# Ledger of designs, part 22: VHH binders against Iron-regulated protein A (irpA)

Target 1, 312 residues: Iron-regulated protein A (irpA), of Synechococcus elongatus (p12608)
Amino acid sequence: LITNQTIQGFVDQVVVPSYVSVAAGATQLEQALQTYQQAPTAANLEAARQAWRVARDRWEQTECFAFGPADSEGFDGAMDTWPIDRQGLKTAAAQPVEQREDSRKGFHAIEELLFAATEPTLSDRQHLVILATDLTKQAQGLVTRWQQASDQPAYRSVLLSAGSTDSAYPTLNAAGTEIVQGLVDSLSEVASEKIGGPLETQEPDRFESFVSRNTLSDLRNNWTGAWNVYRGQRSDGVAAGSLQQRLQQQHPVIAQQLDQQFATARQALWAIPEPIETNLASPRGKVAVLTAQTAIAAVSDTLERQVLPLVQ
Key: E = the ipSAE of ESMFold2; O = the ipSAE of OpenDDE; V2 = 0.75 times the mean of E and O plus 0.25 times the DockQ between their complexes.

## First folded at step 8 (VHH; framework vhh_8cml_1)

Design p2 (from m2 with Y102W; at its last look DockQ between E and O 0.53; V2 from the best seeds 0.00; counts 0 for: pae E 5.7 > 2)
Fold by ESMFold2, look of step 8:
Structure p2 (fold): chain B 312 residues (1-312), chain A 124 residues (1-124)
Amino acid sequence: as target 1 above (312 residues)
Amino acid sequence: EVQLVESGGGLVQPGGSLRLSCAASGFTFSSYAMGWFRQAPGQEREFVALISRSGGSTDYSDSAKGRFTISRDNAKNTVYLQMNSLKPEDTGVYFCAAKRGWKYYPTSASYDYWGQGTQVTVSS
């Protein structure tokens, strides 16, 4: 099922452009926070909040391929650890950010200082710039690890060497397993943890981006990221050699089922009333959330039960 | 068949130390985050510690932070929990668990595979 074209498209049309987009978003967030610190007007606060949402959107589309350097070199931890240490963050301004534990930096640390109060304090504004500078460094570092050789090969090269005897991916199917497992893991986390956790506990603050009320956008971007990987590109259409195209050619019944399940999940997820964080309080909102949970789980289940065996 | 087998439990005095091990088989260990949970009689299982796929990130419950250390050896398919400064409140059955995915959730519902548990008893 998996070809060299499949892997190259995944890397060059989805993964690398997505991480480049994240780094650009982080840079724009840093700039907006510098402007807000210099001139703390309501307009600049809103611009900084929107820049955070844009960078967050881009980051959340990368969740299903957070293997390799994102995991092993700590970029995901540094950028996206949740829950944060709220008390420790409050007192952390004197700590060098590069020495902090992950629970005191990254997207959710910025989210806390930027969104939790009606307006950040003077100390918060200074702290936000420090955090955003580190976020930009991490996002750029992740791009560098995928694109640039140094003491280690670019991770792009590691994946594109799949099928060679000494590769980290000794067969094309080993790379395919990583790709499909990433889809399964991301979508099952959305269904069972990101949605399921708050529903099970009846605690709205268990939604990951409760503080900014951004969780529904996170979930929609997780779906979009998975859809882009499945199609092999970030634009409309189906990429040649993509997982979707290969399944349509070789396993059309599975492809038809999966295409329908993706569409059903999208429809359900976009039908949830905003903000998702308050939907636990109403029966109609809870039904919409449960419907989306079920639809997303179905995509993950089909990928795990029917597609994953084809690449193993 | 997936198996998680805990060992290293036992009886210890307050202030003592224990090292738990969990040997894994039947799945690609390096692709899973691993966690430790514990359960006292009549209580819910409670989160103790979690470690990411590669070991690059860890998370701890408030009661474990500073006293317990989770680690893993992916070459041996084993996850460990070093427990220091043990207290009677730490008494319970300790379970090893594995989850797919990237996020670190301290809830038992997120874990795909579970061990049978090992008893830890801190006397007096």
Scores: ipSAE 0.116, ipTM 0.554, lowest interface PAE 5.7, mean pLDDT 89
Fold by OpenDDE, look of step 8:
Structure p2 (fold): chain B 312 residues (1-312), chain A 124 residues (1-124)
Amino acid sequence: as target 1 above (312 residues)
Amino acid sequence: EVQLVESGGGLVQPGGSLRLSCAASGFTFSSYAMGWFRQAPGQEREFVALISRSGGSTDYSDSAKGRFTISRDNAKNTVYLQMNSLKPEDTGVYFCAAKRGWKYYPTSASYDYWGQGTQVTVSS
């Protein structure tokens, strides 16, 4: 099922461009927050908030492939730990960000300060710049690890060497397993935790990105990220050698099912009233959220039960 | 069958150290973040520490920070909790837990698998 072309498409058309996009978003956020620090106007605050949302959306498209450097070298933790240590964040403003626990930095630390009910203080604005600078550093570091060799090979090369004796992936299927498992786990998490937790308890503050009311965007971008991986590209269409194409060729029944399920999940996610945080308790919102949860879970289940065994 | 089996608990004096182990079986260990929780008598279960799939990221409760270290050996399907400078308030049953994701570690989060726990008692 998995070929060298599959892996190459995954890496070069999805993973690396996605992380490059994240780094660009982080840079723009940093710039916006610097501007806000220098001139704390309402307009600049809003611009910074929008920059955060853009950067966040791009990041959420990468969640299904947070393996490799994102995990092993701590980039994911440094960038996207949730929930944050709110008290620690408040008291550790002077602590070098590189020395901080993951719960005191990253997207959600920025979110906490930037989207607070009260406007950020001078100290907060300074803190935000520090946090954003680190976020950019982390994002750029992640890009570098994928693209460039240093004391260790570029992770791109690691995946592309799958099946070779010297690769961390001794077979193409090993690499395939990594990819498919990432899809399974990320979508399962979306269904069971990101949506499931708040839905079960009816506590909107359990949503990730509750403070910014950006949760629904996160979820939609989680789907988008998974869809990109499945298709082997970020643009419209299906990449040659992609998981989707290979399934269409070898297992058309599974492919058709999966395609329909992805479409159903998409429809369900985009049918949720905005924002999800304020609509969770409404009759329409409850039904919509549950529908989305069910649909996303179905995608994950199909991947786990029918696709994963094909690459193991 | 999925199993998480904790060990290494016991009685120690204040200031002492313990190393907890959790042996996992029945699931793909390397695909799961692992965590430690604890429950004191009459208290709710609380988060102690979490480690990502590869071990590249960790997080700790405020109480654990600086004293506890979570680590894992994926080749051995085992997660560890080194506890130093133990205090009486650290007394409780310590649970190992497995989670598919890294991002959610509060007590309200849903973990996929739990151990039965190991008793840790810190007393003079």
Scores: ipSAE 0.417, ipTM 0.757, lowest interface PAE 1.8, mean pLDDT 94
ESMFold2 (binder alone), look of step 8: mean pLDDT 84; pTM 0.851

Design p3 (from p1 with S108Y; at its last look DockQ between E and O 0.05; V2 from the best seeds 0.00; counts 0 for: pae E 7.0 > 2, placed apart)
Fold by ESMFold2, look of step 8:
Structure p3 (fold): chain B 312 residues (1-312), chain A 124 residues (1-124)
Amino acid sequence: as target 1 above (312 residues)
Amino acid sequence: EVQLVESGGGLVQPGGSLRLSCAASGFTFSSYAMGWFRQAPGQEREFVALISRSGGSTDYSDSAKGRFTISRDNAKNTVYLQMNSLKPEDTGVYFCAAKRGYSYYPTYASYDYWGQGTQVTVSS
């Protein structure tokens, strides 16, 4: 099922462009926060908040391929740790960011300072720039680790050499397993934890981006990222050699089922009224959230039970 | 407080079996991949087995393949290692570990939490 073209498309059409997009978003957020620090107007605050949402959108599309350097070299931890240490964040402003625990930096640390109060304080504005500079450094570092060799090979090269002697991926199917497992893990986390946790506890503040009311956007971007990996590209259509195309050719019943399940999950997610955090308050809102949860779980279940064995 | 507590170790004859358990608390267990490592006296800690968050994928060291089985029960927050056909070379302290990342190719440096270990001794 998995070919060299499958892996090359995954890396070159989805992963690398996605991380480049994240770094660009982080840079724009850093610039917006610098402007806000220098001129703390309502307009500049709103621009900084919007820049955070844009960077967050781009980041959330990368969840299903957070393996490799994102995982093993601490980029995911530095950028996306949640929950944060709110008390430690308040006392850490003078602490060098590179020496901080992950719970005191990244997207959710910025989210707390930028969104929790009506207006960030002077100290918050200074701290936000420090955090955004580090976020940009981490995002750019992740791009570098995928594209450039150093004391470790570029991760692009690690994946593209799958099946070679001395590769971290000794077969094409080993690389395929990592790709499919990434889809399974991301979508099952969305269904069971990101939606399921708050829904079961009935606690809206258990939604990951409750502070900014951005959780529904996060979930929609998680779906988009998984969809892009499945079809092998970030634009409309189906990429040659993609997992979707290979399944259409070799296992068309599974492919048809997955295509429909992705579409059903999309429809359910986009039908949830914003913000998802208020949907726990009414029976109709709970039904919309439960419908989305079930639809996303179905995609993950089919990937795990029917596709994963095909790449092992 | 995050806690990983191993149990089920002990003394076993060559060819015997043991089942290790690792009970997790203080974090969302279903968000973490789980691994087993071991350390023989005077040697470095080595990878034994890894299981994904959902249990859909497993990885084993060469020495564990075909003899050991990793499994998990997310409802009980527990990961298991069934060890069959035990050899004296399997003697050591066995640690469970948890990581949030998605990688299936282990480096122990990527693990966020570690247990204290349980002794396994295979007497010749």
Scores: ipSAE 0.020, ipTM 0.476, lowest interface PAE 7.0, mean pLDDT 89
Fold by OpenDDE, look of step 8:
Structure p3 (fold): chain B 312 residues (1-312), chain A 124 residues (1-124)
Amino acid sequence: as target 1 above (312 residues)
Amino acid sequence: EVQLVESGGGLVQPGGSLRLSCAASGFTFSSYAMGWFRQAPGQEREFVALISRSGGSTDYSDSAKGRFTISRDNAKNTVYLQMNSLKPEDTGVYFCAAKRGYSYYPTYASYDYWGQGTQVTVSS
């Protein structure tokens, strides 16, 4: 099922471009927050908030492939630990960000200060710049780790060498397993935890991006990220050698099922009233959220039960 | 069958140290983030520490920070919790938990798998 072309498409058309986009988003956020620090106007605050949302959306598209350097070298933790240590964040403003716990930095630390009920203080604005600078550093580091060799080979090359004698992935299927498991786990997490937790307890503040009211965008971008991986590209269409194409060729029934389930999940996610945080308790909102949860879970289940065994 | 088996608990004096271990079986250990939780008598189960799949990322509760260290050995399917400078308030049953996915949700009560727990008692 998995070929070298599959892996190459995954890496070069999805993973690396996605992380590059994240780094670009982080850079823009940093610039916006610098502008806001220098001129704390309402317009600049809003611009910074929008920049955060853009950067966040791009990051959420990478959730399904947070393996490799994102995990092993701590980039994911440094960028996207949740929930944050709110008390610690408040008291650690002067602490060098590189020395901080993951719960005191990253997207959600910025979110906490930037989207607070009260406008950021001078100290907060300074803190935000520090946080954003680090976020950019982390994002760029992640891109570098994928693209460039140093004391270790570029992770791109690690995946592309799958099946070779010295590869961390001894077979193409080993790499395939990594990819498919990432899809399974990320979508399962979306269904059972990101959506499921708040839905079960009816506590909107359990949504990951509750403060910014960006949770629904996160979820939709989680789907988008998974869809990109499945199709082997970020643009419209299906990439040659992609998981989707290979399934269409070898297991058309499974492919048709997955295509329909992805579409159903998309429809369900985009049918949720905005924002999800304020609609969770409404009759319409509850039904919509549950529908989305069910649909996403179905995708994950099919991947786990029918696709994963094909690459193991 | 999925199993998480905690060990290393016991009675220690304040200021003492313990190292907890959790041996996992029945699932692909390296595909799961691992966590430690604890429950004191009459209290709710609370988060202590988490570690990502590869061990590259960790997170701690405020109480654990600076004193506890979570680590893992994927070759041994084991997660550890080194506890130093123990206090009486650290007394409780410590649970190992496994979580799918890449994100940390230390406040969520629902993890995929749980151990039966090991008793830790800190008393003079």
Scores: ipSAE 0.422, ipTM 0.765, lowest interface PAE 1.8, mean pLDDT 94
ESMFold2 (binder alone), look of step 8: mean pLDDT 83; pTM 0.841

Design p4 (from p1 with A33Y; at its last look DockQ between E and O 0.06; V2 from the best seeds 0.00; counts 0 for: pae O 9.8 > 2, placed apart)
Fold by OpenDDE, look of step 8:
Structure p4 (fold): chain B 312 residues (1-312), chain A 124 residues (1-124)
Amino acid sequence: as target 1 above (312 residues)
Amino acid sequence: EVQLVESGGGLVQPGGSLRLSCAASGFTFSSYYMGWFRQAPGQEREFVALISRSGGSTDYSDSAKGRFTISRDNAKNTVYLQMNSLKPEDTGVYFCAAKRGYSYYPTSASYDYWGQGTQVTVSS
C-alpha cells in the first residue's frame, strides 16, 4: 500500500509546507504583537488577534503529524500545551520564556492575554511579544528539524529513507504506520477529547480555544490537516501515490467508505453554528456537535480498523 | 487484551522515594501518550503526570512539579514515575493511563486505557 512516492508526497507536499506556513504565521503574529506593543490601538489589537487566528489555524492542520520532532524534541509542547497554567502565566511575566514550562507559553498563553475580557496592560503587551517571539522560534525550529541536518539527519530524510538499513523506519510500512496512526490519533482526539469532553459535561470553557472563540476553526482545520495527509497534498485533488490513491487502487471499497466518511465529517463540522462555544447548549448546537463528533469518530475508526492493518 | 499493570507502590516515610512502573500490553504503546493519576481516600482521581509518545514532552500537576519525573521506555512498553521527596499528602492509589493525542486533559475521561492502580502510602 505504502510506496516511496506516498512518503515523499506526505513529507514534501504536506508536512514541510504545513510547518513552513506555521512558521510564517507565527512570524506575522509576532510582528502584529510588536506593532500592538508600540501602538496599542484598537485596530492593532484586532490585527494581532487576527494574526493569532491565522497562525493557529495553520498549526491545527499539523496535528495529524505531530510525531517525530514535534513530539520527541518538545516543539508541540512548547507551542500548543493546553490548558495553560493561568496562575503561573500571570506571575511568570519576567521569567525567560525558554525556562518556562510548556503550560506557560505557546499559542494558548498568547490567547489568554490577547483575547482577555479586558484589554492587555502594558505588561501584558510586553509579555505577548516575548511569547510570540518564542513561538516563532519554536515553529522555525520545527521547520529546520524537518528540512536540515544537524547532529541528526533531517527528519524528512529519516522518513524518505524508510526501508533502508540505516533508517529509523525499517520498512515502508513502518513509515506508513506512523502516518496512518497519526491520522487515527488526531481524529480520535478531536472526536473523543476536543469535542467529546465539552460535549459530555456541557462545559464550553473546556473547549481548547474557548477564550478566543476559535475552537470551531481549530476543529475544521484538524479535519483539513487530516484530509491533506489522506490526499497527499494541501491543494485540491489527489496526489499521485497518496494514501487515498493507493487505497482507491488496491482497496476501493475501503477508499469509497473513507471518502464518504471524510465528506460527512466535513459537512457536519461546517454545519455547527458559530461559535461552537456559545452553541454547545442550544438544541441545534447539540445535535450539530454530536453529529460532527460521530462523523469524525467514524473516520478514525475506519482508518484504525481497516487501513492501519494494511500497513502493519 | 489491553493491559496496564502498575507496580512499585508501597509504604515509605516522608522524604522518601518510590519508583512506579507501568507495563503495557495489548496496544501499540508508542502511539499513546501515557499518564499517571492518583486517588486519595475520599478524593477524586487527579492528574499527576503526562508524557508524550516519544518522551520528549512532559507535564506535571503543581503538586508533582519538581519532585516527580515521568519517563518511558518504548522498547519495554513501560512508563515510569519517579517520586522523590514524598509527602503524606501523596498517599493514594496511583493509576497508569494511556491516551491518544497531545491535548492536555487533566480529567480521566480523555484517557482510553487504565491500570488497576498501585497503592502508595507515605507515613511516618
Scores: ipSAE 0.006, ipTM 0.289, lowest interface PAE 9.8, mean pLDDT 92
Fold by ESMFold2, look of step 8:
Parts: sequence; C-alpha cells; structure tokens
Structure p4 (fold): chain B 312 residues (1-312), chain A 124 residues (1-124)
Amino acid sequence: as target 1 above (312 residues)
Amino acid sequence: EVQLVESGGGLVQPGGSLRLSCAASGFTFSSYYMGWFRQAPGQEREFVALISRSGGSTDYSDSAKGRFTISRDNAKNTVYLQMNSLKPEDTGVYFCAAKRGYSYYPTSASYDYWGQGTQVTVSS
C-alpha cells in the first residue's frame, strides 16, 4: 500500500508546509504581543488574541504527525504541555525560559495570561513576549530539524530513505505504520480524551483550551490535519500516491467507508455550536457532542482495525 | 494511584519459554502504549517491545524479533510478554512501562509509569 510517492507527498506536501506555517503563525503572535506590550490598547489585545488563535489552529493541524523530533527532542512538550502550572507561571518571569519545566511555557502558558478574565498587567505583557519568543524559537527549531542535517540527519531524509537497511524505517511499511498510527492516535485522543474526559467529569475546565474558549477549533483542526494526511495534501483534491488514493485503488471498500466516516465526523464537529464547553449544560448539547465523539472514534477504529494491518 | 505489577519471571534453561504479565491499575489503561524493557546488572534499561493502545501495532528490539511476542488485554488491564527460545543474554530484570504520547517511533521516549520489575534468569 505505501510507496515512495506516498511518503514523499506526506512529508513535502503536508508535514513540512504545516510546520513552516506554524512557525509563521508563532512569529506573527510574537509580533502582535510586542505591539500589545508597547501600546496596551483593547484593539491590540484583541489582535494578539487572534494571532494566538491563528498560531494555535496551525499547530493543532500537526497533531497526527507529532512523532519523531516533535516528541523525542521536546518540541511538543515545550509548545503544548497542558495542564499548566498556574501558580508557578505567576512567579516564572524571573526564571529563564530554557530552564523552565514545560508546564510554565508554550501555547497554554500564553493562553493563561492572554485570555485571563482580568486584563494582562504590565508584568504579564512583558512575560507574554518572553513566552512568545520561546514559542517562535521552538517552532522554527522543529522546521530546522525536519529540513536540515546536523549531527543527525534531517527528518525529511529519514522518512524519504525508508526501505534502506540503514534507515530508522527499514521498510516502506514501517514508515506507513508511523503515518497510520499517527492518524489513529490523534483521532482516538480527540474522541476519548479531548471530548471524552470533559464528558465523563462534567467539568468544562477539563476542555484543553477552556481559558480561550478555543477547544472546538482545536478539535476541528485535529480533524483537518488528519484529513490532510489521509489525502496527502493540504489543498482540495487528493494527491497522487496518497493513502487515500492507494486505498481507493487497492481496497476500495475500505476507502469508501473511510471517506464517508471522515465526512460524517466533519459534519458532526461543525454542527456543534461554540463554545463546546456550554454543550455539557443540556441534554441536547450533550447529544451533539456525543454524535461528534462517536463519528471521530469511527474514523480511528477503521484506520486501526482495517488500514493499520495493511501497512504492517 | 498508578501501579504496574509484573509477574511470571523465573529460572529457565536455554531454549525455554516464559510468559510475563503486567497488571495495571490507577489510570486509563487503554489510553496508553505499553512496553517491556529489561536491565542486566550494570547496564541501562534497554527496550524490548512496545504495543499500541489497541494492540493493533507492535514493535520489537532486534534481539526480541521472532522470539518474543507482546500482547495486551484491555478488558483485564494487562500486558503480556511471551518469551520463546530464551538465551543466556536475555537474563535480567524485566519492567513494564506505560506512555501516553502520540509517537509509535521507539526513540527511548520517556515513559510515564514503570513497574518494579520481575527477574528472568536463563542458565544451563
């Protein structure tokens, strides 16, 4: 099922452009926070909040390929640790960011200060710039690790050399397993933890981006990222050699089922009114959220039970 | 609280078999990758096997491939390691471990929880 074209498209049409987009978003967030620090108007606060949402959207589309350097070299931890240490964050401005635990930096640390009920103080605004500068450094570092060799090969090269006995991916199917497992894990996490956790506890602050009311957008972007990986590109259509196209050619019943399940999950997710947190308050709101949870789980289940065996 | 409790270790002759079990409690077992590691005296823990959340994917060290099989039963919150064709170099303390992360790639990623280990000794 997995070809060289499949892997190259995944890396060059989805992964690398997505991380480049994240770095650009982080840079724009940093600039917006610098402007807000210098001129703390309501308009500049809202611009900084919107820049955070844009950067967050781009980051959340990368969840299903957070393997490799994002995981092993600490980029995901530095950028996306949740829950944060709220009390420690208050005192952390004196601590150099590179010495901090992951619970005191990243998207959610910025979120806590930027979206708090009270307007950020002068100290908060200074701290926000420090946090955003580090976020930008991490996002750019992740792009570098995929595109540039150092004492280790560029991760692009690691994946594109799949099938070599010297590669971390000794067969094309080993690389395929990583790609499909990433889809399974991301969508399973959405269904079981990102939605399922708050539903189980009935506590709205268990939604990951509760502070900014951005959780539904996060979930929609997780779906979009998975959809892009499945199609092998970020634009409309389906890429030649993509997982979707290969399945259409070799296993058309599975492909038809997956295409329908992705569409059903999208419909259910986009039917939830924002913010998702208020949907816990009523039986009808719970039905909308449960419908989305079930639809997303179905995509993950089909990938795991029917597609994953095809790449092993 | 989280607990991982290994059992099934012991003394076997070369060529023999053992089945290790690891009973888990205190966390949502089905949300975690499970792995087995081993440690010989004076050495670092080394990766042996990894199994995905559902059990649909497995990975093995070079020394374990073809001889060991990892499996899990999410209804019983238990992970297993079937060890066949055992060799003296398989001797060590075997630990089960759990991690939540998204990565299948076994890069010695940090694991969240560890068991206390069970001794496996292979000698003639």
Scores: ipSAE 0.011, ipTM 0.362, lowest interface PAE 9.6, mean pLDDT 87
ESMFold2 (binder alone), look of step 8: mean pLDDT 85; pTM 0.864

Design p5 (from p1 with S57K K99S; at its last look DockQ between E and O 0.01; V2 from the best seeds 0.00; counts 0 for: pae E 11.1 > 2, placed apart)
Fold by ESMFold2, look of step 8:
Structure p5 (fold): chain B 312 residues (1-312), chain A 124 residues (1-124)
Amino acid sequence: as target 1 above (312 residues)
Amino acid sequence: EVQLVESGGGLVQPGGSLRLSCAASGFTFSSYAMGWFRQAPGQEREFVALISRSGGKTDYSDSAKGRFTISRDNAKNTVYLQMNSLKPEDTGVYFCAASRGYSYYPTSASYDYWGQGTQVTVSS
């Protein structure tokens, strides 16, 4: 099922452009926070908050391919640790960012300082720029780890060497398994943890981006990232050699089921009224959230039960 | 059949140490984040520690931080909890758990598979 074109498309059409997009978003957030620090107007605060949401959107589309450097080299930890240490963040000005625990930096540390109060203080504005500079460094570092060799090979090269004598991926299907497992794990986490946790506890502040009221956008972007991986590209259409196209050719009944399940999950997620955090309290809101949970779980279940065996 | 089997529990005096092990079978161990939870009599199960699938990221509850160390050996399909400077408040049943996600959540709802638990008793 998995070809060289499948793997190259995944890396070059989805993964690398996605991480480049994240780095661009982080840079724009850093610039917006620098502008806000220099000229603390309401308009500049709103621009900084919007820049955070844009960078966050781009980051959340990368969840299903967090394997490799994002996990093992600490980029995901540095950029996306939640919950944060709110008390430690208040005293963190005495710590160089490079030496801080992950719970005192990254997207959610910025979120806390930028959104939790009606308006950040002067000290918060100075701290925000420091945090955004580090976020940009981490995002750029992740791009570098995928595209450039140094002490370790570029991760692009690791994946594109699948089936070679000394490859970390001894067959094309081993690389394919990594790709499909990433989809399964990301969508299962969305259904069981990101949605299921707050539903089970009935505590809206257990939604990951409660402080900014951005959790629904996070979930929609998780879906979008998985959809892009499945289709093998970030634009409309179906990429040649993509998992979707290969399934359509070799297992058309599974492909049709999976295409419909993705569409049903999208419809359910986009039907949830914003913000998801407020809607947990009403019966209609709970039904909408449960409907989305069930639909996303169905995608993950089909991928795990029917697609994973095909890429063994 | 998925199995998580804890071992290494027992009775220790305050200030002592124990090393818990959890042997995993029936799933691809290296694809799962692992966690330790504990439950004292009459209380809810609480988070102790977690470790990412590669071992590159760990997290701890406030009560465990600085005293406990989680680690894993993917070649042996085993996760460990080194517990130092034990206190009577650490007494409880310690459960090993596995999560398929890419996120590090310190809540029991985040974990798909659970062991039967091993008793740790710190005498007063």
Scores: ipSAE 0.000, ipTM 0.362, lowest interface PAE 11.1, mean pLDDT 88
Fold by OpenDDE, look of step 8:
Structure p5 (fold): chain B 312 residues (1-312), chain A 124 residues (1-124)
Amino acid sequence: as target 1 above (312 residues)
Amino acid sequence: EVQLVESGGGLVQPGGSLRLSCAASGFTFSSYAMGWFRQAPGQEREFVALISRSGGKTDYSDSAKGRFTISRDNAKNTVYLQMNSLKPEDTGVYFCAASRGYSYYPTSASYDYWGQGTQVTVSS
């Protein structure tokens, strides 16, 4: 099922470009926050908030492949730990960001300050720039680890060497397992935790991006990220050698099921009234959210039960 | 340690020629596609040429087509870039790069190892 083409498409058409886009988004956010620091106008504040949303959306498309450097080298933690330590964040403004706990930096730390009910103070604006600078550093670092060799091979090379004797992935299927498991885990998390937690308790503040009211965007981008991996590319269509194409060729029944389930999940996610945080308690909102949860879970289950065994 | 060391750069007049070399070490050279990139001052790094593992496939940027030729000698762990009919706009730092890629994408993101670069200056 998994070929060298599959792996390369995943890495070069999805993973690396996605992280590059994240780094670019982080850079733009940093610039926007610098501008806001220098000139704290309402327009500049809104621009910074928009920049955050753009960067965040790009990041959320990467969650299904947060293995490798993102996990093992701490980039994911540094960029996207949730929940944040709100008290610690307020008191740690003078602490070097590099020394901070993950719960006191990253996207959600920036979110807390940038989308606060009251406009950021001078101190907050300064803090935001520091946080954004670090976020950019982390994002760029992650890109570098995938693209460039240092003391260790670029992670791109690690995956592309699958099947080689000295590879961390001794077989192509080993690499395939990593890819599919990433899809399974991320979508399961979306269904059971990101959506499931708030839905169960009916507590909107349990949504990760509650402060910014960006949760629904996050979830939609989680789907988008998974769909990109499945298709082997970020643009419309199906990449040659992709998981989707290979399944269509070798296991058309499974492929058809997954395609339908992805579509159902997409429809459900985009049917949720905006924002999800304020609609969770409404009868219509509750049903829509549950429908989306169920649909996403179905995708994960099919991947886990029917696709994962094919690559193990 | 993986190393890519470029050489052959220098100052040349418009219409002149240069031959760049890139000596590779620290990895199985024949298992990697090789590429050349360049970066002009104030510009982003751009693709110039690539060659497959066996040397059987090559590709070039539009600017390089017809003027530049990429080749490799796997026995010597070296990739070359013959540059003819050089223009002032060809001025920049030229980088050698190696890729484990299967499909040989002409993007910097598709390459794993990079040299430090060699300066090429085309000026009258």
Scores: ipSAE 0.015, ipTM 0.326, lowest interface PAE 7.3, mean pLDDT 93
ESMFold2 (binder alone), look of step 8: mean pLDDT 84; pTM 0.852

